# Designs tried in a protein design chat: VH-VL binders against Probable Brix domain-containing ribosomal biogenesis protein. Part 5

Target 1, 224 residues: Probable Brix domain-containing ribosomal biogenesis protein, of Pyrococcus abyssi (q9v200)
Amino acid sequence: MMLITTSHRPTRRTRSFGHDLERVFPNSLYMTRGKKTIQELLMEAYDRGYERLLIINVWKGNPLKMTFIKVHPDDWGYLGYLYLHGVKLQREMGFRGLNPIREDMPLVVTTAKRVGLDHLAFAQVFSELTTGKFVPRGDKSLLSIADKYNTDVLAVIERHPRGIVVNFYRLDVTKERAVGPLINVKIWIMEDGRRWDYKEAFGIKVKPRRKEGEAEEGARKDSH

## First folded at step 4 (VH-VL; framework fv_anetumab)

Design s48 (from s03 with light chain G31S Y34L)
Fold by ESMFold2-Fast, scan of step 4:
Structure s48 (fold): chain C 224 residues (1-224), chain A 120 residues (1-120), chain B 111 residues (1-111)
Amino acid sequence: as target 1 above (224 residues)
Amino acid sequence: QVELVQSGAEVKKPGESLKISCKGSGYSFTSYWIGWVRQAPGKGLEWMGIIYPGDSDTRYSPSFQGQVTISADKSISTAYLQWSSLKASDTAMYYCARLSGELLDAFDIWGQGTLVTVSS
Amino acid sequence: DIALTQPASVSGSPGQSITISCTGTSSDVGSYDLVSWYQQHPGKAPKLMIYEVSNRPSGVSNRFSGSKSGNTASLTISGLQAEDEADYYCSSYTSDSTYVVFGGGTKLTVL
C-alpha cells in the first residue's frame, strides 16, 4: 500500500505513530527518514511496488500533518494533506505488539452509522489518499463489512466536536473496540481543489478564510 | 444572541416519568453538540451525555447509560433529557450546555438549569 | 472512573494570588491542549473562564490565567477579590470516553 516516513526531525511519539500506521495499512512499511530526500523516498517506494508515499510532519513534539504523494516513475505528485489536532497511539489504547498486515487484503474505509455529509466526503477522500476501498456504512455492522470484503482492517470515520476522527479496527485482534491509532483531523486539502476546515464547517466566524496551501508545503520540514 | 433556555423546576414522586427541555437560539442548532450535566445538592458537576442534533448521534457517560434518554428535535431547536422512572437519587440541578465552536471543546453557553426534586 | 483531580479547597486574602491544580492522565490533560476552567457561584450556572489551557473568553478578567505542565493544568487568580469566591472546575477532552471529563471541583474562600 504505502511507504511511510517522517520529517527529518521526528520525535519518539512521531516514530511510534509511523509504526502504528504500518500495523493498520496493509502491505505498508515504516522507514526511518534519516537524510533521504523526497526523490530518494519516491524511488524506494517505486522499487518496492508502493502506490503512495506518506510523510508525517511534526509540530511541538506531536504529529501535525500527513502528506500523501502518488508514486509513479513519470507521474508522481502530491495528492493531499491532513492537518491534525492530535493522535492517540495504539499503546495508549492498550494495544502492544501488533503484527503488520502482510496478507493481501484491502483497507476498508467506512463511517460511523449516523454521520453528516462532511464525514462521508472525508471517507471518500481518505480512501483516495490511502488507496483504500470506501464502503458506505448504512445499517451494516463492521463485522459484516469485513466479511463481505475479505478484510480484517477497517478505518472508521467518526464525529468529533472540533474535527473528524479516524479510528482503526483490527478484527483479527479484537471485535470489541478500535485498536488505533486514533487520528483527529482539523483540516484536509486535496491538490484537485477539494478542501475542508472544521472552523468554516462549524460556522466559526473569527477567521472568515479557510486554510490554504501549496503542493510543496506538504513536503516541507517542520520548523522551530 | 446565543442562548440556551431550559424548562422550569419539577417536583415528582419516585416511579414517575419526566422529560425536561433545553431550547437553543441565535445559532445553528444542528451544528453544535449539546451536553447534559448533573449537579446533586452540595456535589460537583457530573457529565451525563451529549447529543449532536443534526443526526441525533448520542453518547452517554457509563454512569448514566440506561438510566436516562437524551434526544433532540431539530425542527424546534430543542434538546431533551428524559427518565422513564424517577428515583429519589435523581434529585439534582440539571444543566444543558453547548460544546465547541470557537471555544474548542469548551462549554461556552450554559442553560440556567432545571431543578428536579424527587420525593415521596 | 478516573476523573481529574483537584484540591477540595483553597483560600487567600484580597490582593493575593492563588493557584488551583488539575491532574489527569495522558488520555486527557497530558496529550491535549484542551483544558477548560469554569467558575460557579452558589445557585448559578457555571461560567467559562479559561479554554484551551490558557485562553480567556471576552469579558473574563486578565487576573485569571491558565497553564499546563505534563499531566497537570493550573488556574491562577491574581489580585484576589471577594467576588472570586466560588467553586472552580477543570475539564478536559478525553480520548477514552464520551469527549469530556470534569474535575471534582475546588472551593475558593476569600478570607
Scores: ipSAE 0.007, ipTM 0.456, lowest interface PAE 10.7, mean pLDDT 83

Design s49 (from s03 with light chain G31T)
Fold by ESMFold2-Fast, scan of step 4:
Order: C-alpha cells, then sequence, then structure tokens
Structure s49 (fold): chain C 224 residues (1-224), chain A 120 residues (1-120), chain B 111 residues (1-111)
C-alpha cells in the first residue's frame, strides 16, 4: 500500500507511530529516513510497487503532520495533509509486537455509527489518501463489514469534541476493541481544494465556498 | 425523546421459559448496540451480552453464553432476552441499555428494568 | 465475579468533596481510556455520570469529575449534596473476551 517515513531527525515516539501504521496499512513498509531526499523515497516506493509515500513530521516529540504523496514515475504529486492534535500509540492501547499485514487484503475505511457529514467526507478523503476502500457503515456491525470485504483491518472514522478520530481494528488480533494507533485530526487539506478545520465545525457559521478562481485565491488558512 | 421501555415484572417457576423485551424509541434503533445487564438482589451490575440490531451481530459474556439467548426485531425496534428453562438463581432485575461507542463505550440510555422472580 | 475494585462505602458532609476509586489491571483501566461511572438511586435504573474517563453527558453537574492514574480511575464529587447519596459503579473495556467489567459498587452516604 505505501512507503512510510518521517521528516529528518525523528523522535522515538515518531518512529513508533510509523511502525504502528506499518501494522495497520496492508503491504506497507516503514523505512528510516536517514539522508534520503523526497525524490529518492519516491523512486524506492515505485520500485517496491507502492502507490503512496507518507511522511510524518514531528514537533516537540509528537507527530504533528502527515503528508500523503502519490507515487508515479512520471506524475507524482502531493495529495493532501492531515494536521494532528495527537496520536495514541498501539503500545499505549495495550498492544505490542503486532505483525505487519503482508497478505493481499483491502484497508476498509468506514465510519462510526453516529457520525455527521464531516465524518463521511473525511472517510472518503482518508480512503483516497491511503488507497483504502470506503464502505458506508449503514446499519452494519464492523465485524459483518470485515467479513463481507474479506479483510481483517478497518480504519474507523469517529467523532471527537476537538477533531476527527481515526481508529484501527485488527480482527486477526482481537474482535473486541481497536488496536490503534488512534489519530486525532484537527485539520485536513487536499491539493484539489477540499479542506476541513475543527474550529469551523465548532461555533463558526460555515457558508458555501465560492468556486470562482478569484474567490479561492483569498488567503487560505494553513497554520499549526 | 430517546428511551428504552422494558416489559413488566415476571413471576415464574423453575423450568419455565421466558422472553422479556426492551423497546427503543426516539433514535435509530439499528445503529446502536443494545446490552443486557443483570443485578441480583442486593448485588452489583453484571453485563450479560450485547446485540447490534442492524445485522443481529450478538456477543455474550462468557458467564452467560449458552444460558440465555439475545435477539432483536428491528421492524418493531425491540430487543429480547430469553431463557429456555429458568432456575431460581435467575431471580434478578434485568436492565437493557444502549451502548454509545463502536464496539464498547458507555451505557448512555437505560431501560427501567424488568424484575424476574423464579420460585416454586 | 467483581473485576474492578471499589471501596464498599464512602461518606461525606454537605459541601465537602469525596473521591471514589476504581482499580483494575493493565488489561482494562490501565490501558484503555474507556472508563464510565454510573449513579444508582434505590429502586431506580443506573444513570451515566461520566464516560471515557472524564467526559460528562449533557445534564450532569460539573460537580462530578473523573480522572485516571495508572490502573486506578477516580470519580470526584465536589460540593456534596443530599441527592448525591446513591450507589456508584465504575466500568471499563477489557482486553480479554469478557468485553465489559463493572466494579463492585460504592455506597455514598451524605451525613
Amino acid sequence: as target 1 above (224 residues)
Amino acid sequence: QVELVQSGAEVKKPGESLKISCKGSGYSFTSYWIGWVRQAPGKGLEWMGIIYPGDSDTRYSPSFQGQVTISADKSISTAYLQWSSLKASDTAMYYCARLSGELLDAFDIWGQGTLVTVSS
Amino acid sequence: DIALTQPASVSGSPGQSITISCTGTSSDVGTYDYVSWYQQHPGKAPKLMIYEVSNRPSGVSNRFSGSKSGNTASLTISGLQAEDEADYYCSSYTSDSTYVVFGGGTKLTVL
């Protein structure tokens, strides 16, 4: 699915997060950044058959930003960004030493049963960023969805007071609860112009955005 | 608004069958797990199992697996707890409650309880 | 079985603060931030007071607060009032096949 790495000089916590993601993104690899450039990473990802390159940036020891890049020999490009309030590692959820998923299975992306349109929109965005398969939740249990799509791994988009949470389930590990990592997203931005900010979801009256170029050329928020 | 309404008190003899009900209203019944919680006289709370009415996915506590059957009829927004053969030790208050999280979270809405008395 | 340990009773006077502990293991309280607290008055169904360690449902007084340290979760009731007299139960997710465990309950007496 994807090659995962960090910005230069990652902390142990950031490396742990990268390894956690390797354990819930099927056929993915966490690779030490070292001195590698973006171009070298893209070449490595392409050679290994990955469709995405994920770069995790750190601030004060914690993951702050996830950058998703489309891997293609002639048409690579930045797809989107997730800015994070924080993460909860698999070890912090009681899970250590999980094996990476090397079998051919989809990452199914769905939502919690009690979600708004913002969560549905993000589930679609997250499936696009990861090459996962978006499956509407409807009236189905998570276990029945996993069975229908022949997968052991689900990313579930959940509500949170200050953002949107992504939580991961590994049914080959446990059928009772999520294994993590838990990702708390405060802002997401796509290169195609779609974006979301938790502050707009709480107390800011949102008006339809004008689709004209001059309206979109206004200063778009992009702050930490 | 949102509520769970349980069937009335039952007085039974050992060996009899029983099916009690829990009707949800004011919310999407198929979108939430419904749990059953037992409270023996003077004792604490003990969960028995849960069901997701949308697809009838049912999970039992190991202590109650094979002792009771949990089911739901989504056309009438009602969950059920059933015994094929009651024992005196089944005497208890039985609560149904809605779970707020994806698999397990909190029991945020509770039924009023159904008292089941089993005596000869 | 009682999986989570609570004191059998606790008491306080009006206006005081009291704390009720709920001790589990690394397989439940110590690992997961999914601790809830329930209030039960005699003859009534339980009422959710706290969920996910420290969150209050709409309509629950801010006098009730929750916290967690290691394997122990705590419910604190400040400005104690007569109507707070009730049984209090904690619960948590588990990492075994039990799914949910409740504490044994604590009887709060307002003297």
Scores: ipSAE 0.026, ipTM 0.527, lowest interface PAE 6.1, mean pLDDT 85

Design s50 (from s03 with light chain Y32F)
Fold by ESMFold2-Fast, scan of step 4:
Structure s50 (fold): chain C 224 residues (1-224), chain A 120 residues (1-120), chain B 111 residues (1-111)
Amino acid sequence: as target 1 above (224 residues)
Amino acid sequence: QVELVQSGAEVKKPGESLKISCKGSGYSFTSYWIGWVRQAPGKGLEWMGIIYPGDSDTRYSPSFQGQVTISADKSISTAYLQWSSLKASDTAMYYCARLSGELLDAFDIWGQGTLVTVSS
Amino acid sequence: DIALTQPASVSGSPGQSITISCTGTSSDVGGFDYVSWYQQHPGKAPKLMIYEVSNRPSGVSNRFSGSKSGNTASLTISGLQAEDEADYYCSSYTSDSTYVVFGGGTKLTVL
């Protein structure tokens, strides 16, 4: 599924998160960043047969960001970004020593049974970012979905007041509880223009006074 | 035990400033939103706003935007509600309440309330 | 501002079943399963009785149940007891104005 790495100077917590993701993204590998460039990582991902490169960034100190990149020898590119309030590691949820999934099985992306439209939209986005398979929940149990799609692993999009939560289930480990990691998403942005911000979804949207072009010029300068 | 303890009753005159507090204990204060809810005498509950103490992200009800300031000091697990200039119409019971996390998204723990009386 | 609509008062006798309605729009009660119910005794802080339409917190009697149909959520209290006499408030997530909105409240009298 994907090659997973971090920014050049990851925290211990960020490395643990990368390893947790390796345990719930089928046929994926967490690789120490070291001094590898994006181009070197893309070449490595392609050589290993992965469709995605995931980079876990520390942004403005401790805030986490997940950057998803399409892997292709001639047409690679950035797909989208998840900005996170935070994560709960598998060990913080009581699960240690889980084996990575090396078998060829889909990552099924679904929702909790009771969700709003924002959650359904994000389930679709998350499936696109990961190459997972979106399956509408309806009245189905997670076990019945797993059986139908011949998989042991599901990413379930769940409610959270601060944002949208992704929680992972490994039915080969436990049939009742999520194993984690828990990912709490506050902003998601796709390169095709789709975006979501919990502040607009849950609060008053405030636009400060802005002179035409000045904020855009600042943003463009920062991107270099 | 998980609890929220609010500051004591206040009697003020119009034009005075006021800051009331809500102290959390028995849980990770920085991991839950704290909301403020107003109840005027003989009236219903009105949501005023909410703060996430971990990063001070604050949201206000449209009716209270610009009327009050909500803040928090995570070093002492305390949230605040503040007025720069009180009005007689601010007379009410003020509750703080914890918004539950990923297990439920409702106000699960409530403070005992702070009665604010503004009269000349 | 749009508050959720509840009847001002409801009454019942001990042992009866009563239902309190909470009506909103497709932008709140009708659109999402984020409805909660609170009980408030005179002079006391509210207590969470129901969350996410029909779930009970630990320690809340199973005499209290919640449901929803279209734009209307309902709180049902079975086997009514004198100590149930209180004000009841519904609350819902809103998508078009603010994070949360409360109903006007219902005074339950146990006769």
Scores: ipSAE 0.007, ipTM 0.463, lowest interface PAE 11.4, mean pLDDT 83

Design s54 (from s03 with light chain E52D N55K)
Fold by ESMFold2-Fast, scan of step 4:
Structure s54 (fold): chain C 224 residues (1-224), chain A 120 residues (1-120), chain B 111 residues (1-111)
Amino acid sequence: as target 1 above (224 residues)
Amino acid sequence: QVELVQSGAEVKKPGESLKISCKGSGYSFTSYWIGWVRQAPGKGLEWMGIIYPGDSDTRYSPSFQGQVTISADKSISTAYLQWSSLKASDTAMYYCARLSGELLDAFDIWGQGTLVTVSS
Amino acid sequence: DIALTQPASVSGSPGQSITISCTGTSSDVGGYDYVSWYQQHPGKAPKLMIYDVSKRPSGVSNRFSGSKSGNTASLTISGLQAEDEADYYCSSYTSDSTYVVFGGGTKLTVL
């Protein structure tokens, strides 16, 4: 499915997140960034048969941004970006030592039963970014969806007051709860122009930053 | 014990400022939205707005946008509702309430209410 | 903006069942399973009676039940008791969870 790496200066937490994703994205590999350029990573991904390159950027020890790139020898390009409030690692959800998924199976992307249109739109976007298969939830259980589509792994799009959550299930590990990682998305942007921001979607108004002085640095004051 | 305790009743004149409070205890204050609900004398419940104390994200009902300010101080687990200039029409009971869970499922814990009377 | 539609009043006798309706649109009551019901006695704060259309919080009598059909949610109180006399409000998300809306309220009189 995809080659996964980080920005050039990953923290231990960011590397753990990359490894967690390797365990829930079928036929994917986490690779140490080292000094590799984007072009070198794209060639590596192509040579291994991956359709996506995922780069995880970090800020103050935590994943901040996930950049998805289409892999193709003649037509590679940036597809979209997920900006994150945060992540919860598999180990923080009580799971250690999960094996990567090496069998040929789809990543099914579905939603919780109680979601709005924004969540359905993001489920479609997430399936495009990952090459996963979007399956409408309806009244079906996760087990019945997994059985129908011959998979053990599901990404479930869930509601959150300040964003959209992606939570991963590994039914070969447990049928009772998600294994993680849990990803809390605050903004998503697609290169084709589609975008979503939790502040706009939920009508959240952040108080404008007050000016510290009487004059703005480098800016002419607008009278209107 | 999960509880929301509001400040006492207020009697004010039109044009005066006012700030009322809602203190949470017995739960993680920064992990739940706090809503403000107005009830004019003899009338129904009106949602005014909500705040997430963890980062002060605030949503207002269109009817109250620009009329009040909602804020929170997470260091003392307290949310606030504030007017810069009160009107007689602001006379009402004001409730704070906690929104349950990450899905905004319900207001599960309510404060006792703060009666605000604006006259003369 | 516009509140969800509830009858202004409803009445019943002890031991009977009564139902209070709450009507919205496909963008609130009809679109989501996030309907709550609150009981308010005079001079007191509202109390959550039902959430998620039909679920009861701990400590709420099983005489209270909730349901939904299309754009209308309903609160049913069976075995009506004098202490049930109160105002009842429904609430729902509206406009894809952009904000919360309350119903206009229903005064229940126990005859």
Scores: ipSAE 0.007, ipTM 0.454, lowest interface PAE 11.9, mean pLDDT 84

Design s55 (from s03 with light chain N55E)
Fold by ESMFold2-Fast, scan of step 4:
Structure s55 (fold): chain C 224 residues (1-224), chain A 120 residues (1-120), chain B 111 residues (1-111)
Amino acid sequence: as target 1 above (224 residues)
Amino acid sequence: QVELVQSGAEVKKPGESLKISCKGSGYSFTSYWIGWVRQAPGKGLEWMGIIYPGDSDTRYSPSFQGQVTISADKSISTAYLQWSSLKASDTAMYYCARLSGELLDAFDIWGQGTLVTVSS
Amino acid sequence: DIALTQPASVSGSPGQSITISCTGTSSDVGGYDYVSWYQQHPGKAPKLMIYEVSERPSGVSNRFSGSKSGNTASLTISGLQAEDEADYYCSSYTSDSTYVVFGGGTKLTVL
């Protein structure tokens, strides 16, 4: 599927996130960045038969941005970007020591049963970025989708008040709940011009503070 | 049995308003997109727009944005297509269709169609 | 013109095979495996015949098959029967934010 790496000076959390993704993207490899240039990484990905290069960038100690690059020896190019509110690592969801998926199986991308058009659009975008297969949810269970498409791994696009969440299921590990990582997307941008921003989608605005006096009854303005 | 049942044929004059309906049964109405497709006499299929009844999230094709309103009432499993002011060029067969829960771009269940004739 | 390109008509004899093409771009037919085919008899609503390029819904005859090469999808009908006489439309997902685009339609005549 893809070669996964980080920006040159990754934090421990960013490296853990890369390893988590290796465990839910079939036929993918997390590789230490070291001194490698993007051109060197693209050649490595091509030599290994991968269609994508994913670079995870950090901001203030946390994964902030996921950059997806199309792998081709003479026609490589940037595809798109996911900007993140944050992630929850597999270990933070109670899972350690998961094995990478080395077998040839699809990554199925679907949605939760009750989602809007923004989530369906992102499921398609996420499928394009990862080379996964988008499958509409309808009334189906995740188990029935997994069985039909002969896979153990699903990325499920879910609602969130401040963005769009990607949550991963490994049915060979547990049929009861997601294993993670959980990715909370705040902005996505595609090089073809398609884009989405949670602030615009949800109408989030910060109103100016009321100019009504120095203190509010019952409130402590300077409390810790 | 999964089906979509549409309202009956309409004969209207230019400038009049109209609202046609599409009632779903035999499935979870709030879990599937409902699309509207127009077919002018002797012409092909034109996608108009789509609605997710669970939250009324609606998208229009660029050709129909501002020309029609798509809505849904999930309490009675019914989707609607509405014009504020009809034109003679709105004369067409109008189909509603369910976007399959398995198939993003495939309309697996179709209504029987509502013929709208606009003439003076 | 934003519709997918189909021939206006095609004809065949009973028992023969015919193929209908549907040509788009890398932003629709060429870019994704979300091509569907619909059959429409006169005065009737369309019926889904093929989805995801080559899959058949339950109850659709295996005489109908779909394929894709580059930007062109094809519907092939083998063992042609009189009841196959109808209009056929292709449809594809599109990445230009419209989600769905239909072909112009092909009239199949069984002679």
Scores: ipSAE 0.007, ipTM 0.444, lowest interface PAE 11.9, mean pLDDT 84

Design s56 (from s03 with light chain S54T N55Y)
Fold by ESMFold2-Fast, scan of step 4:
Structure s56 (fold): chain C 224 residues (1-224), chain A 120 residues (1-120), chain B 111 residues (1-111)
Amino acid sequence: as target 1 above (224 residues)
Amino acid sequence: QVELVQSGAEVKKPGESLKISCKGSGYSFTSYWIGWVRQAPGKGLEWMGIIYPGDSDTRYSPSFQGQVTISADKSISTAYLQWSSLKASDTAMYYCARLSGELLDAFDIWGQGTLVTVSS
Amino acid sequence: DIALTQPASVSGSPGQSITISCTGTSSDVGGYDYVSWYQQHPGKAPKLMIYEVTYRPSGVSNRFSGSKSGNTASLTISGLQAEDEADYYCSSYTSDSTYVVFGGGTKLTVL
């Protein structure tokens, strides 16, 4: 699925988060960043057969941004970004020593049963960013979805007062509760122009910002 | 050696536009956030905003959002701070600084500063 | 946008120890171990002295130490020297929309 790494010189917490993601993203590898450039990481990802490169950026010691890059020899590019309120690590949810997922297993992305349109939109976005398979929840149990799609791993998009939460289930570990990591998303932006901000969803007034010059040089554009 | 070098001092009139620069060298420019910090004459440090040059993700302090534009050109390892219309109250020393995730997001390398004077 | 409270000035004699406080709330200093201290000599850029409350960057004298109790972080300078005379600023991560907040600064005079 993907090669996972961090910005240069990550904190221990950020490294732990990368390893947690390796344990819930099938056919994925956490790789120490060291001094590797984006180009070197893209070559490594391509050579290993990965479709995505995920870079976990830190802000104040916490993993506060996840950057997803499409891996392709002739058409690589940035896909989108998740800006985080924070994360809760697997060890903080009571789980240590989880085995890696088998390579042939899909990541299924679904929602909690009672969610709004924002959660459904994000589930689709998250599936696109990760190459996971989006499955509408409806009235289905997580067990029935896992059985139908021959997987033990599900990313479940859930409600949160200040954002959207991604919570991971490993049914080969426990059928009773999520194992984590728990990711609390405050903003997501796709390079195709789709975006979401929890402040707008909560009726908090946001000042419009102007992008300047080159697309890559511009400030993030807030919606009205 | 890791270094941030800023453009020279500026003397401007109210209403004029201005773009000042901060060039990084000796490290992977696209792998660290660059922050801008303002210091008015005789006053303390005020955080203005930060940018991640690898993808131009930009965060502003509420006090400066809409007042300035922060950008970066990763091909020349340079970050920018820009005003469309200067005010006398923009008179200050402006620092750029590198934010290090390794140090739990301390500003570990600082530019020498750019003095901006706006007077009629 | 100054949210953290520092004394305006502090003074000491060569060889003494002095402490500078930095007080915030549970949404910044009290909530996180992301407190930094910067030294600024007149006409110069700030220099990082302490990060993560207690840690020193390479090249910073072990005479400088940091600590935190509740909502108050402290910078202590032991064996005070004339070259320590400078302005000192604390900084913290904040959980509100400002992300980073500086203290008002403290002028250290070595008498």
Scores: ipSAE 0.005, ipTM 0.430, lowest interface PAE 15.4, mean pLDDT 83

Design s57 (from s03 with heavy chain G54D)
Fold by ESMFold2-Fast, scan of step 4:
Structure s57 (fold): chain C 224 residues (1-224), chain A 120 residues (1-120), chain B 111 residues (1-111)
Amino acid sequence: as target 1 above (224 residues)
Amino acid sequence: QVELVQSGAEVKKPGESLKISCKGSGYSFTSYWIGWVRQAPGKGLEWMGIIYPDDSDTRYSPSFQGQVTISADKSISTAYLQWSSLKASDTAMYYCARLSGELLDAFDIWGQGTLVTVSS
Amino acid sequence: DIALTQPASVSGSPGQSITISCTGTSSDVGGYDYVSWYQQHPGKAPKLMIYEVSNRPSGVSNRFSGSKSGNTASLTISGLQAEDEADYYCSSYTSDSTYVVFGGGTKLTVL
């Protein structure tokens, strides 16, 4: 599915988040950034058969931004960005030592029951960014969706006062609860012009945006 | 023990400023939203607003926006509720509570309450 | 402002079961499985009894149970005891900018 990495010199928390994502994105790999340029990462992703490159940037030790890039030998390009309020790691949700998903199965993206239009729109956006399969929820159980689409892994888009939450389920691990990571999205922007901001959606004035480069050293050094 | 401890009762005159506190202990204070809930004498519960202490992201109910200020100091695990100019109608019991649940839908730990009396 | 409808009072005898209703709309109780119930004794802070319709926090007696049908959530207390006498409040997640809405409260009297 995708190659996952960080900005230069990630914190332990950011590395943990990358590894958590490797455990819920089927056929994906977390790779240490080192000194690799964006061009080198794209070449590596292409050679491994991945359709996406995900770069996780940090601020004050926590994941701040997820950048999704389309992998193609002749026409790679930035697809979109998720700006985060924060994340809860799998270990913080009580799960350690999960194995990555190496079997060929889809990542199903769905919503919690009876969500608003913003959540449906984001579920579609998240499926586009990850190459996942968007499945409308309706009144269906997660287990019935998983069975129908021959998968063990679901990303569930949920309502949250702070924004939009992405929560991950692995039915090969537990059928009762989410395994994480839990991702709180405050802003998403697509290169095609679609965008969403939680403050605008909730009728709250948008705070002035912080200048890029005031973030941690790792993000400041990421020139790609 | 996970608990929230609030500051003591306050007796004030209209026009005075006031800042009451809510100190968390026994858990990661920066990992949970803190809400403020008002209960006027003989009335029910009314939610005022919430704050996430890690970055001070604050949300107010429409009824309380502009009426109070909610803040937090994560270095001492304390949230605050503040009035610049009190009114007699601010007389009430004020509770702080920790938010839990998938959609921040449950107040699982409550402070003991701070009684604020505003009279001439 | 009170958005969720609860009966003002309900009564029962020791050992009996009682049910308290909480009625909203499709934008809160009917639309989501995020309903909580709180118990408040006179002069005390509220205590969470039920969250997410039917889940009990650790330490809450299994005599307390929650359910939901359509736009109405219900708190059922079985084997009533004198100590159950209190005010009970429901709350629900809501899709508008208020985020959470409380019910008006129900006074439970145990005779």
Scores: ipSAE 0.007, ipTM 0.440, lowest interface PAE 12.8, mean pLDDT 84

